VH-VL binders against UPF0305 protein MTH_811. Designs and how they scored, part 2

Target 1, 155 residues: UPF0305 protein MTH_811, of Methanothermobacter thermautotrophicus (o26902)
Amino acid sequence: MKGSDALIMALRNMAATLGVYDLMEVRVFLERSCRFVQERYRAIYVDAYMSMVVDSVLDLKAGFSGTPEMDDARYSLRDALKRLDEINAPTIVGLTVLYRTYVKGEPLHPPGTPFPGGFEVEKKDGVHYCPVKDKQSDNPEALCDICIARQSPLP

## First folded at step 13 (VH-VL)

Design z2 (from z1 with heavy chain I29F)
Fold by OpenDDE, look of step 14:
Structure z2 (fold): chain C 155 residues (1-155), chain A 123 residues (1-123), chain B 108 residues (1-108)
Amino acid sequence: as target 1 above (155 residues)
Amino acid sequence: EVQLVESGGGLVQPGGSLRLSCAASGYSFSSGYYWSWIRQAPGKGLEWLARIYHSGRTYYNPSLKSRLTISRDNSKNTLYLQLNSLRAEDTAVYYCARHPSYTYWSSGLFDYWGQGTLVTVSS
Amino acid sequence: DIQLTQSPSSLSASVGDRVTITCQASQSVSYNWLAWYQQKPGKAPKLLIYGASSRATGIPSRFSGSGSGTDFTLTISSLQPEDFATYYCQQYDYRPLTFGQGTKVEIK
């Protein structure tokens, strides 16, 4: 079995154990995590994250076996797992991060996600860009380095 | 409710060292977030000194990095600060504080503070 | 390090007055990662404003923050007796975290 297949299998197994309670917990977690996000963005982020989580769980429960996008040139799966463990990420959050990053090939914030200053996550020519990517280099609990998005050129 | 209580302050001689403690209640250091030390010289502003993550990773103010050590004991739910080679200008009230989140939106904020402990460096 | 310069360093005002304090950064603060704190004598600072313009929980509506880039402002629309204190701006865009020198609001 290929490594990518092993990952999908693991994620599917994880997803199978998740239920409504886990979704409730992640909502609470996100709301607490976003309590100091500016009000005008708070609801957007919480809803976006919840949608991502729900979609990920549903896809995996449905038996999604899409084409994994594991690239050794990117942040390694091993390191990602270590990071998720270090920050005590809930299982459902970890699952979502891994699924989006290494299976779906999508950023941790979808295109259109707004940031202060009139910026947003963008997709251009198949490449995802995030305006805050480089600002998180000294934050060991940030997941930006795992995220497939690149730093927006300017500003 | 989160409560922070600093201790270990007092009179110290130049060239000596201080070791401060911050006892936390109502919240566990190991459960998440960041914890920092901030000091305030008498009648002066605030200066951030160091931050520690629940994982044990640390970050220091570059101006004091060589003299500072921030640490924690999760079993005691206590934060520590050590500052060596003390100078008169190190005289200050030293605060421990919690960062409200590990997200980039608020990781640099301080929502809970201790009452502070005064350290006086004098001959 | 990024420097934050507050203006004025001190001011005298009366109850009911509109008070404005400015904070100027030596370089642009990204994404409005600027906070304001209130500190009373013998007490630790209290978070008032985050994200340049968002009030922390429990903070009265008379406190407001505005600004972007290098220039930020804290406004107290109608000064109350309990508002006489020292106020600090703080940036959390750059490491090390830095504070303004403070603005003392005294009773006239």
Scores: ipSAE 0.394, ipTM 0.844, lowest interface PAE 1.2, mean pLDDT 90
Fold by OpenDDE, fold request of step 18:
Structure z2 (fold): chain C 155 residues (1-155), chain A 123 residues (1-123), chain B 108 residues (1-108)
Amino acid sequence: as target 1 above (155 residues)
Amino acid sequence: EVQLVESGGGLVQPGGSLRLSCAASGYSFSSGYYWSWIRQAPGKGLEWLARIYHSGRTYYNPSLKSRLTISRDNSKNTLYLQLNSLRAEDTAVYYCARHPSYTYWSSGLFDYWGQGTLVTVSS
Amino acid sequence: DIQLTQSPSSLSASVGDRVTITCQASQSVSYNWLAWYQQKPGKAPKLLIYGASSRATGIPSRFSGSGSGTDFTLTISSLQPEDFATYYCQQYDYRPLTFGQGTKVEIK
């Protein structure tokens, strides 16, 4: 079995065990994590993340039928797992991060996620861009390091 | 409730070194957050000194990097600061503080502070 | 380093007064990553405002923050007895993290 296939199967098995309780837990986690997001964006972020989590779980429960996008990842799966463990992320968060990064080839913030100054996560010509990517140079412990997004042309 | 308690302050001579401790309770260093030292000279503003992650990764204020060492002992849940080659201008109250999260929007903030410990550098 | 200059350095006011403190950055602070702290004598600073305009948990509504780019403002709409303190702005866009020199709000 290819490494990508093994990951997908592991994620599917994990997703199969998740229920409403896990969704409640992830919401609590996200609300806590976003507590210092600017007030006007906080609800938007939490909702965007929740929808992303739900979609990921549903995709995995339904069975992924696409081609994994592992080649887009710049962060090794091993290191990603270590990072997720270090921050004590809920299982469902870890699942979502791994699914989006290594299977779907998508950023950890959905396109359209806004940032102060009129910026947002964007997808252009098949490439994902994040306004704050380069601001994470001295914050490598954040999940941003795992994220496949590139720095937006405008900082 | 998170509590931070600094210790190790006192009178030191120029050219000497200080070694401060910050004992944390109600929160574990292994939880994946950042911890910093910040100082305040008497009647002056605040100066960020250094930051450490529970993994041991460190960051320093460039102006003091050559003299500073921040470290931690997760087993003791204690943060440390060493400053060498002390000068009169190093006289200050030294605070340890917690960053709210590792997230990019909060990693530069401080939500919990200790009471501070005074270091006086004088002949 | 990013320098933050507060104005004024000190002011005298009475209970009930509207108080305004400004913070000017030496260069633009991205994404409004500017915070305000309150510090009372012998105590550590307390976070008041983050993201330029968001109140921290438990902070009264009389405190508000505004601004963007290089110019930021902290406003106390109606000064209360417990508000006499020193206030600091802090940017967390650039490293090293830096603070303003402080503004002392004294009783008239």
Scores: ipSAE 0.634, ipTM 0.889, lowest interface PAE 0.8, mean pLDDT 91
Fold by OpenDDE, fold request of step 18:
Structure z2 (fold): chain C 155 residues (1-155), chain A 123 residues (1-123), chain B 108 residues (1-108)
Amino acid sequence: as target 1 above (155 residues)
Amino acid sequence: EVQLVESGGGLVQPGGSLRLSCAASGYSFSSGYYWSWIRQAPGKGLEWLARIYHSGRTYYNPSLKSRLTISRDNSKNTLYLQLNSLRAEDTAVYYCARHPSYTYWSSGLFDYWGQGTLVTVSS
Amino acid sequence: DIQLTQSPSSLSASVGDRVTITCQASQSVSYNWLAWYQQKPGKAPKLLIYGASSRATGIPSRFSGSGSGTDFTLTISSLQPEDFATYYCQQYDYRPLTFGQGTKVEIK
């Protein structure tokens, strides 16, 4: 069995154990985590995260059978699992991070997510870009390293 | 509510070392997030010194890196700071502080502070 | 390191006055990653504003922050007795984290 297939199976099994209660809990978690996001962006971020979580869980429960995008990942699955463990990420958060990164090939913020200064997450020519990617050099516990997004070019 | 209590301050001679402790209650280091030391010379501004995650990963102010050691004991829920080769300019109130999260938008903020402990470097 | 210069270093004001403090950065602060703290004598700093313009939990509406790039401002719309303190700006865009030299707000 390919590593990607094993991951999908594991994620499906994880998703099968999750219910509405878990979604409610993750919302509380996200609201708490985003409490120091600037006010004008906070709701946008929380909603974006929730949408990603819900979509991920639903896709996996429905038996997603698409082709994994593991080859596009720039951060090893082993290291990602280690990071998620180190930060004590809730199961549903870990599931979402792993699903988006290694199965869907999507960033941890969707394209269009805004940042102060008129910036946003972008997708250009099949590549995802994030304005704050390189600002995390001294923040090793952030999930940004796992994210497939690259640093946005300088304006 | 998170409470931080610094200890270990006092009078120290030049060339000596300080070792400070910060006892946390109401929140566990093992729960995550970053913890820092910040100092303030008498009548002066604030200077960030070092940061540590519960996993033990550390980051230091480059200007003091060679003399500083930040550490933690999760079993005791205590943060430590050691500063060697003390100088008169190291005289300051030393604060421990919590970062609200490890997220990119909050990892550089301080939401909880201790009362501080005074270290005086003098002959 | 990024230097933050506050103006003025000190000011005298009366209860009810509008107070404005500025913070100028030696380099542009990205994404408005600028915070303001209040410190009273013998106490630790208290977070007031984050993200240049967002009030921390429990902070009265009379406190407001504005600005972008290299120039930031803290405003107290109507000074209250409990607001006499020293205020610090802090950038968290660059490492190491740095603070302004402080602005002392005294009773006139």
Scores: ipSAE 0.672, ipTM 0.896, lowest interface PAE 0.7, mean pLDDT 91
Fold by ESMFold2, fold request of step 18:
Structure z2 (fold): chain C 155 residues (1-155), chain A 123 residues (1-123), chain B 108 residues (1-108)
Amino acid sequence: as target 1 above (155 residues)
Amino acid sequence: EVQLVESGGGLVQPGGSLRLSCAASGYSFSSGYYWSWIRQAPGKGLEWLARIYHSGRTYYNPSLKSRLTISRDNSKNTLYLQLNSLRAEDTAVYYCARHPSYTYWSSGLFDYWGQGTLVTVSS
Amino acid sequence: DIQLTQSPSSLSASVGDRVTITCQASQSVSYNWLAWYQQKPGKAPKLLIYGASSRATGIPSRFSGSGSGTDFTLTISSLQPEDFATYYCQQYDYRPLTFGQGTKVEIK
């Protein structure tokens, strides 16, 4: 469809202007964002998020031509753009979120991402589950409401 | 450095109203932070009251929400707490406290606190 | 609301003693989102420990936290004169956010 082609082209144009300086800036942002993640997880999360950003930028620079995927109908592109603007998301973060959600159809935390208490993001029968989605319902800076993952069943 | 300064406390009669202010410096409320009001009755523990995000989204302790209104003015970098129908049990030091921004799974922590403002409710 | 009960309510100890304060939650804090604060007389609380066991920036290594589920502990390995204060646990797993009732530590 025309809308999804426009999105992919916009993301590629944005990615084409990004370099090592922009990637270093997002790493500083991620380190700040994980400041109060439990000590033993902090480096793991910063590295995982940074890898996700780098992979997304490199895919887009290489001219990735995948078709958009919409695995969760409740989270429209309009709603995602509004949420990213509301939290003043950095451009590179916004690019990564939109690429993962609407081009790759992947959650904002990859399957296997560890959480305190022994929980993790899981994929079952094509559906991604996140253990903390409902816990972030009153955190307006959390992007859980535009993430394709659903809340994991209660333990 | 983030600095929070509460003001507007004082002596009020039961049934009265009061508006507390918290002025912030070192960061802007518009930059994606949210802040809470927390109180401490004399010789007692801490009680979380409410919080507000720079966009105006609010969250209240259910036990108190009928009598409280939290608000902000981003252009003045200031939070407000309106307290109505005051009772003797509302006598406390009222603190403004910041939640760290951009920190997943830690949204309920308080990394900066003001020095507090005393509200005394008595006849 | 989730209740946090601290033990003891107060204690007296000598400089150099190991001090242990417990915090028990009325239901499991499954993600270990539990913090400890120190409040000295006349001052606002100060964050010591977050995530049950992680020290906040600038906090001396004699402060440590441990525990999971419903049972959490703050330990001061060698009490110093400046550690006279009241200590609060706080959970941030559930809403509303709640604090323990406090443990007052007095230096003998």
Scores: ipSAE 0.247, ipTM 0.707, lowest interface PAE 4.7, mean pLDDT 79

Design z2 (from z1 with heavy chain I29F)
Fold by ESMFold2, fold request of step 18:
Structure z2 (fold): chain C 155 residues (1-155), chain A 123 residues (1-123), chain B 108 residues (1-108)
Amino acid sequence: as target 1 above (155 residues)
Amino acid sequence: EVQLVESGGGLVQPGGSLRLSCAASGYSFSSGYYWSWIRQAPGKGLEWLARIYHSGRTYYNPSLKSRLTISRDNSKNTLYLQLNSLRAEDTAVYYCARHPSYTYWSSGLFDYWGQGTLVTVSS
Amino acid sequence: DIQLTQSPSSLSASVGDRVTITCQASQSVSYNWLAWYQQKPGKAPKLLIYGASSRATGIPSRFSGSGSGTDFTLTISSLQPEDFATYYCQQYDYRPLTFGQGTKVEIK
């Protein structure tokens, strides 16, 4: 996987091999892992994440051909792959992260993703803001340091 | 069933060093969770010290970082805490504990704890 | 560092009583990332409440949490013999992670 065109081709080939079992596996994983997500947000968070995964897979299957946003990435592709390997990311999760970060140039949580306290991921003047980015600095499984979103300003 | 057992506590002199162990069973450290050391001084509350991810990434309470080292041996399924330059204020029960989830919303919670090991620092 | 101050430091109560414990943070816990733990003598802490108000799995419904911002409350609606213990609040909004000093609930 060299250069931007190689990345896009690899992601398209990977997406072509994904099926319903792969999507169901992500949902089962999320439901188990969200045991301690606050009750009123649990289903909404799982659904938002699943929608992001499904949309990414469908975009790649439909033959998305845009120019990768490698210049906007805060993290090199090599470092992102190392992080995904470190957390033992499932193939479909890795696909989604790489697609969102390096092809679409979008945050790992779409705008409108809800968080406790009434906060959401927002987009203002072309910049994405995440309410929890800085809160994850010691959480290796949160890829917030790769994510293009900035920390939302304090109220 | 996850079980955590701390050991290696005891009486030490000020300025001394000690290595604490936490043996895990029913769960492998290499399976993608992360683990902390937390201490409780006699008659006082709980203080988070450090945590380690299965890959070896470490995070420390900034006020204590210079005197602590957290590590693990995945082949022995064991977590370690090295305590250096011990002071009377370090007298406490030391617990190991597991963090419960992969979500952004719960990364600071502790769902499984060991029973603790006592460290006493006195002249 | 965020200081959590619990009130009262101790209390005495009878089986069946309603017990209320408060936790005040030195700055706002804006995302309600606050937990409550129960610790019995000689035992490790046990998670009761997370996210200020959500019960952990297997925790009886007599335990409830509420609050936001700087002020949080743990309530035991009808105290049982097994509930005599020390209770700690813990914030996980800021780093380092910090705990309250504890509230000891004793039998009267």
Scores: ipSAE 0.161, ipTM 0.704, lowest interface PAE 5.7, mean pLDDT 81
Fold by ESMFold2, fold request of step 18:
Structure z2 (fold): chain C 155 residues (1-155), chain A 123 residues (1-123), chain B 108 residues (1-108)
Amino acid sequence: as target 1 above (155 residues)
Amino acid sequence: EVQLVESGGGLVQPGGSLRLSCAASGYSFSSGYYWSWIRQAPGKGLEWLARIYHSGRTYYNPSLKSRLTISRDNSKNTLYLQLNSLRAEDTAVYYCARHPSYTYWSSGLFDYWGQGTLVTVSS
Amino acid sequence: DIQLTQSPSSLSASVGDRVTITCQASQSVSYNWLAWYQQKPGKAPKLLIYGASSRATGIPSRFSGSGSGTDFTLTISSLQPEDFATYYCQQYDYRPLTFGQGTKVEIK
């Protein structure tokens, strides 16, 4: 099987092990992680990431087919798997990262995600721009280095 | 709930070495957060020294990196800072401090600090 | 490295006064990743403000922060006896993490 078909099959098998309980645990985690997200942005933050996770799981359970071609991937699948293993990523996190990066070709911070200063991930001419990509390079728990988005230009 | 206690300071001559300790309670150093050492010379400002992640990765202030080693011992729930080739300019209170989370909103903030331990370097 | 310069280095004020402290960065601090800490004598610093303008949990509303780019301000709207301390700004945009030199607020 070609590499992309093998990946999609593996992701569908992972999604088959996930249910409502796993989605609820992600929401609990997101709500607990918001201590230093400004209060007026917390709901938007949780909802944006929760929607991304839910959509990824539901797409894979429904047998979603048809992905945009990715020509801007900055990380090989092997390197992404290594990075996810290094942080001991939960199954649902790994599934979401791999699905968004290699199947949908979308950034790990969905459009509408709030950032300090009111900036958002933007899409221009098929390229996604993230306001914080370069600033996370020294955080070994951040996955920005495998994200397809590029750093937003200076204002 | 989280408490940090530094120890190992004291009076030392130039050229000497010290190993500072930071004992944590109410929290484990292996639990996926990260920690820094910060110092403050008497009557002066704060200077960040080094950081260690739960993974063991370390980062150092470039101005001091050749003389410092940050490490941890998970079995003792203790963070360490080894100081070598001490100079008079290294006289300071040394703090350990916790970063509150890994999110991009809080990377680099310090929400819990220990009480500090004084290192005095004098001839 | 980003240098942070606070003004003034010290000030004297009375209870009830409005106090303003500035922090100027040597280059733009992206996305307002700027914090303020309070340090009382003999004690460790305490986080007051993060994200340039957001109060940490339990910080009284008389403390406020503002600014962007290179220029940031901490304001104490009505100084209380417990507010006599040294205040530090800190940027958390670039590495190494850096602090301002401090502003000592003393009783007039």
Scores: ipSAE 0.012, ipTM 0.588, lowest interface PAE 8.5, mean pLDDT 76
Fold by ESMFold2, look of step 14:
Structure z2 (fold): chain C 155 residues (1-155), chain A 123 residues (1-123), chain B 108 residues (1-108)
Amino acid sequence: as target 1 above (155 residues)
Amino acid sequence: EVQLVESGGGLVQPGGSLRLSCAASGYSFSSGYYWSWIRQAPGKGLEWLARIYHSGRTYYNPSLKSRLTISRDNSKNTLYLQLNSLRAEDTAVYYCARHPSYTYWSSGLFDYWGQGTLVTVSS
Amino acid sequence: DIQLTQSPSSLSASVGDRVTITCQASQSVSYNWLAWYQQKPGKAPKLLIYGASSRATGIPSRFSGSGSGTDFTLTISSLQPEDFATYYCQQYDYRPLTFGQGTKVEIK
């Protein structure tokens, strides 16, 4: 009956089928995606993103019961699923994106994700801000368009 | 190993049209990368023309948008560039090039280039 | 559009020389999203440097990049015979993606 309960149940069912081989697949995906991240940031970037994926899977396996954030007008769930299909995202990556966006209301770049100049995603007055969101606005390969974070204010 | 091979260049009259092809091997156009066309006129530098993402979404250099169409045929693993209303200034070597993955660190880089195909526009 | 202006447009150098090429952007290039490419006659460009200072796979350590904002530099610390080529900078901060006009490095 409630759309948010159906999403959480679907994500839990997907997470229940995931194991070490699925985590290895996401590592391969991340390594391919990060081959041109500057060398001083690469390991930190991969570790932060991988940790986010693992934590999302573990949260869902442990039975998340919080209130989903389904009323964000950025993208509908249907549009987000279309975007994930368009980039050929691995299933476990899609799970993580949907969980963070629609269930947790958290940005796709976790704390500790490096940005040039030492910037990070920050939260002010209940809003998440990303230093590079608008720099990727016309890059459909980037998922910034479905990420809940907004562009950081001009310095 | 990824290889990109352009074809379809040649001599064309002003006002004419051409379709360039870029065949990929060791890689599928549908598998999660995206590509651009770039040209180099004689004695000139490089000019980015257009890009297409694996999803089919396209972006164009605004100065050339109305005269170019980039497209894909997944069944043939081939990328196309349609050139319309050709002019002498369109004489150039045309390259296809691959972008690396989706991260914000690399979205505008070109990690693989084809050999290029020459288009000559002469009356 | 961001214009990239390289200096010099050409230079002559000997094997073993230190070569420096500059690239100046018409406005600030954020986050060091600047790349350098090498192009030999009759060949496609080859990526050398990304992120202003990171070497691409298989690029020798004699190639290095530096700079930020509007001013960027490619340095070849000890020129080798295979390094005689034309070099291009490219920004990937703004759309459209743009390249410098090139710097030809020739044998003296």
Scores: ipSAE 0.128, ipTM 0.672, lowest interface PAE 5.6, mean pLDDT 80
Fold by OpenDDE, look of step 13:
Structure z2 (fold): chain C 155 residues (1-155), chain A 123 residues (1-123), chain B 108 residues (1-108)
Amino acid sequence: as target 1 above (155 residues)
Amino acid sequence: EVQLVESGGGLVQPGGSLRLSCAASGYSFSSGYYWSWIRQAPGKGLEWLARIYHSGRTYYNPSLKSRLTISRDNSKNTLYLQLNSLRAEDTAVYYCARHPSYTYWSSGLFDYWGQGTLVTVSS
Amino acid sequence: DIQLTQSPSSLSASVGDRVTITCQASQSVSYNWLAWYQQKPGKAPKLLIYGASSRATGIPSRFSGSGSGTDFTLTISSLQPEDFATYYCQQYDYRPLTFGQGTKVEIK
């Protein structure tokens, strides 16, 4: 079995144990986590994150296989799992991060996510760009290094 | 409610070392927050010294890195700061503080502070 | 390091006055990662504003923050007796984290 197949099976099994109660809990978690996001962006972020979580769980429960996006040039799955454990991420958050990053090949913020200064997450020629990617280099507890997005070019 | 209580301050001679403690209650150091030490010289502004992640990873102010050690004991839920080779300019109130989260939106903020402990470096 | 320079260093005002404090950064602060704190004598600083313009929980509406790039402002629309204190700006875009030198708001 390919590593990617093993991962998707594990994620499917994980998703199968999750229900509405878990989604409610993760909503509370996300709201708390975003409490110091600037007020004008807070609701946008929470809703976006929640949508990602819900979509991930639903996809996995529906038996989504997709095209694996595992890349050895990115943060290793092993290290990602370690990171998620170290930061005590809720299971459903970990599931979403792993599914988006290593299965869907999508950033942890969707394209169109706004940032102060008129910036946003963008997708150009199949590559995702994030305005804050490099700003997290000194924050080893952030998940940005796991994210597939690249640093947006300077204006 | 989160409460931070610093201790260990006092009079120290130049060239000596200080070891400060910060007892935290209402929250565990291992549960997902960051913690920092900040100092304030008498009548002066605030200077960030060091930060420790719940994982144990540390970051220091480059200007003081060689003399500073931040650590914690999860079993005691206590944060520590050691500063060696003390100078008169190290005289300050030393605060421990909590960072709200690891998110890039808040990791550099301080939402809870201790009352501070005064360290006076004098011969 | 990023230097934050506040203006003025001190000011005298009366209850009811509009007070404006500025904070200028030596380099552009990204994404408005600028905070304001209030500190009273013998007390630790208290978070007032984050993200340049968002009030922390429990902070009165008379406190407001604005600005972007290198120039930021804290405004107290109508100074109250409990507002006499020292105020600090703080950037959290760059490491090390740095504070302004403070602005002392004194009673006239």
Scores: ipSAE 0.642, ipTM 0.893, lowest interface PAE 0.9, mean pLDDT 91

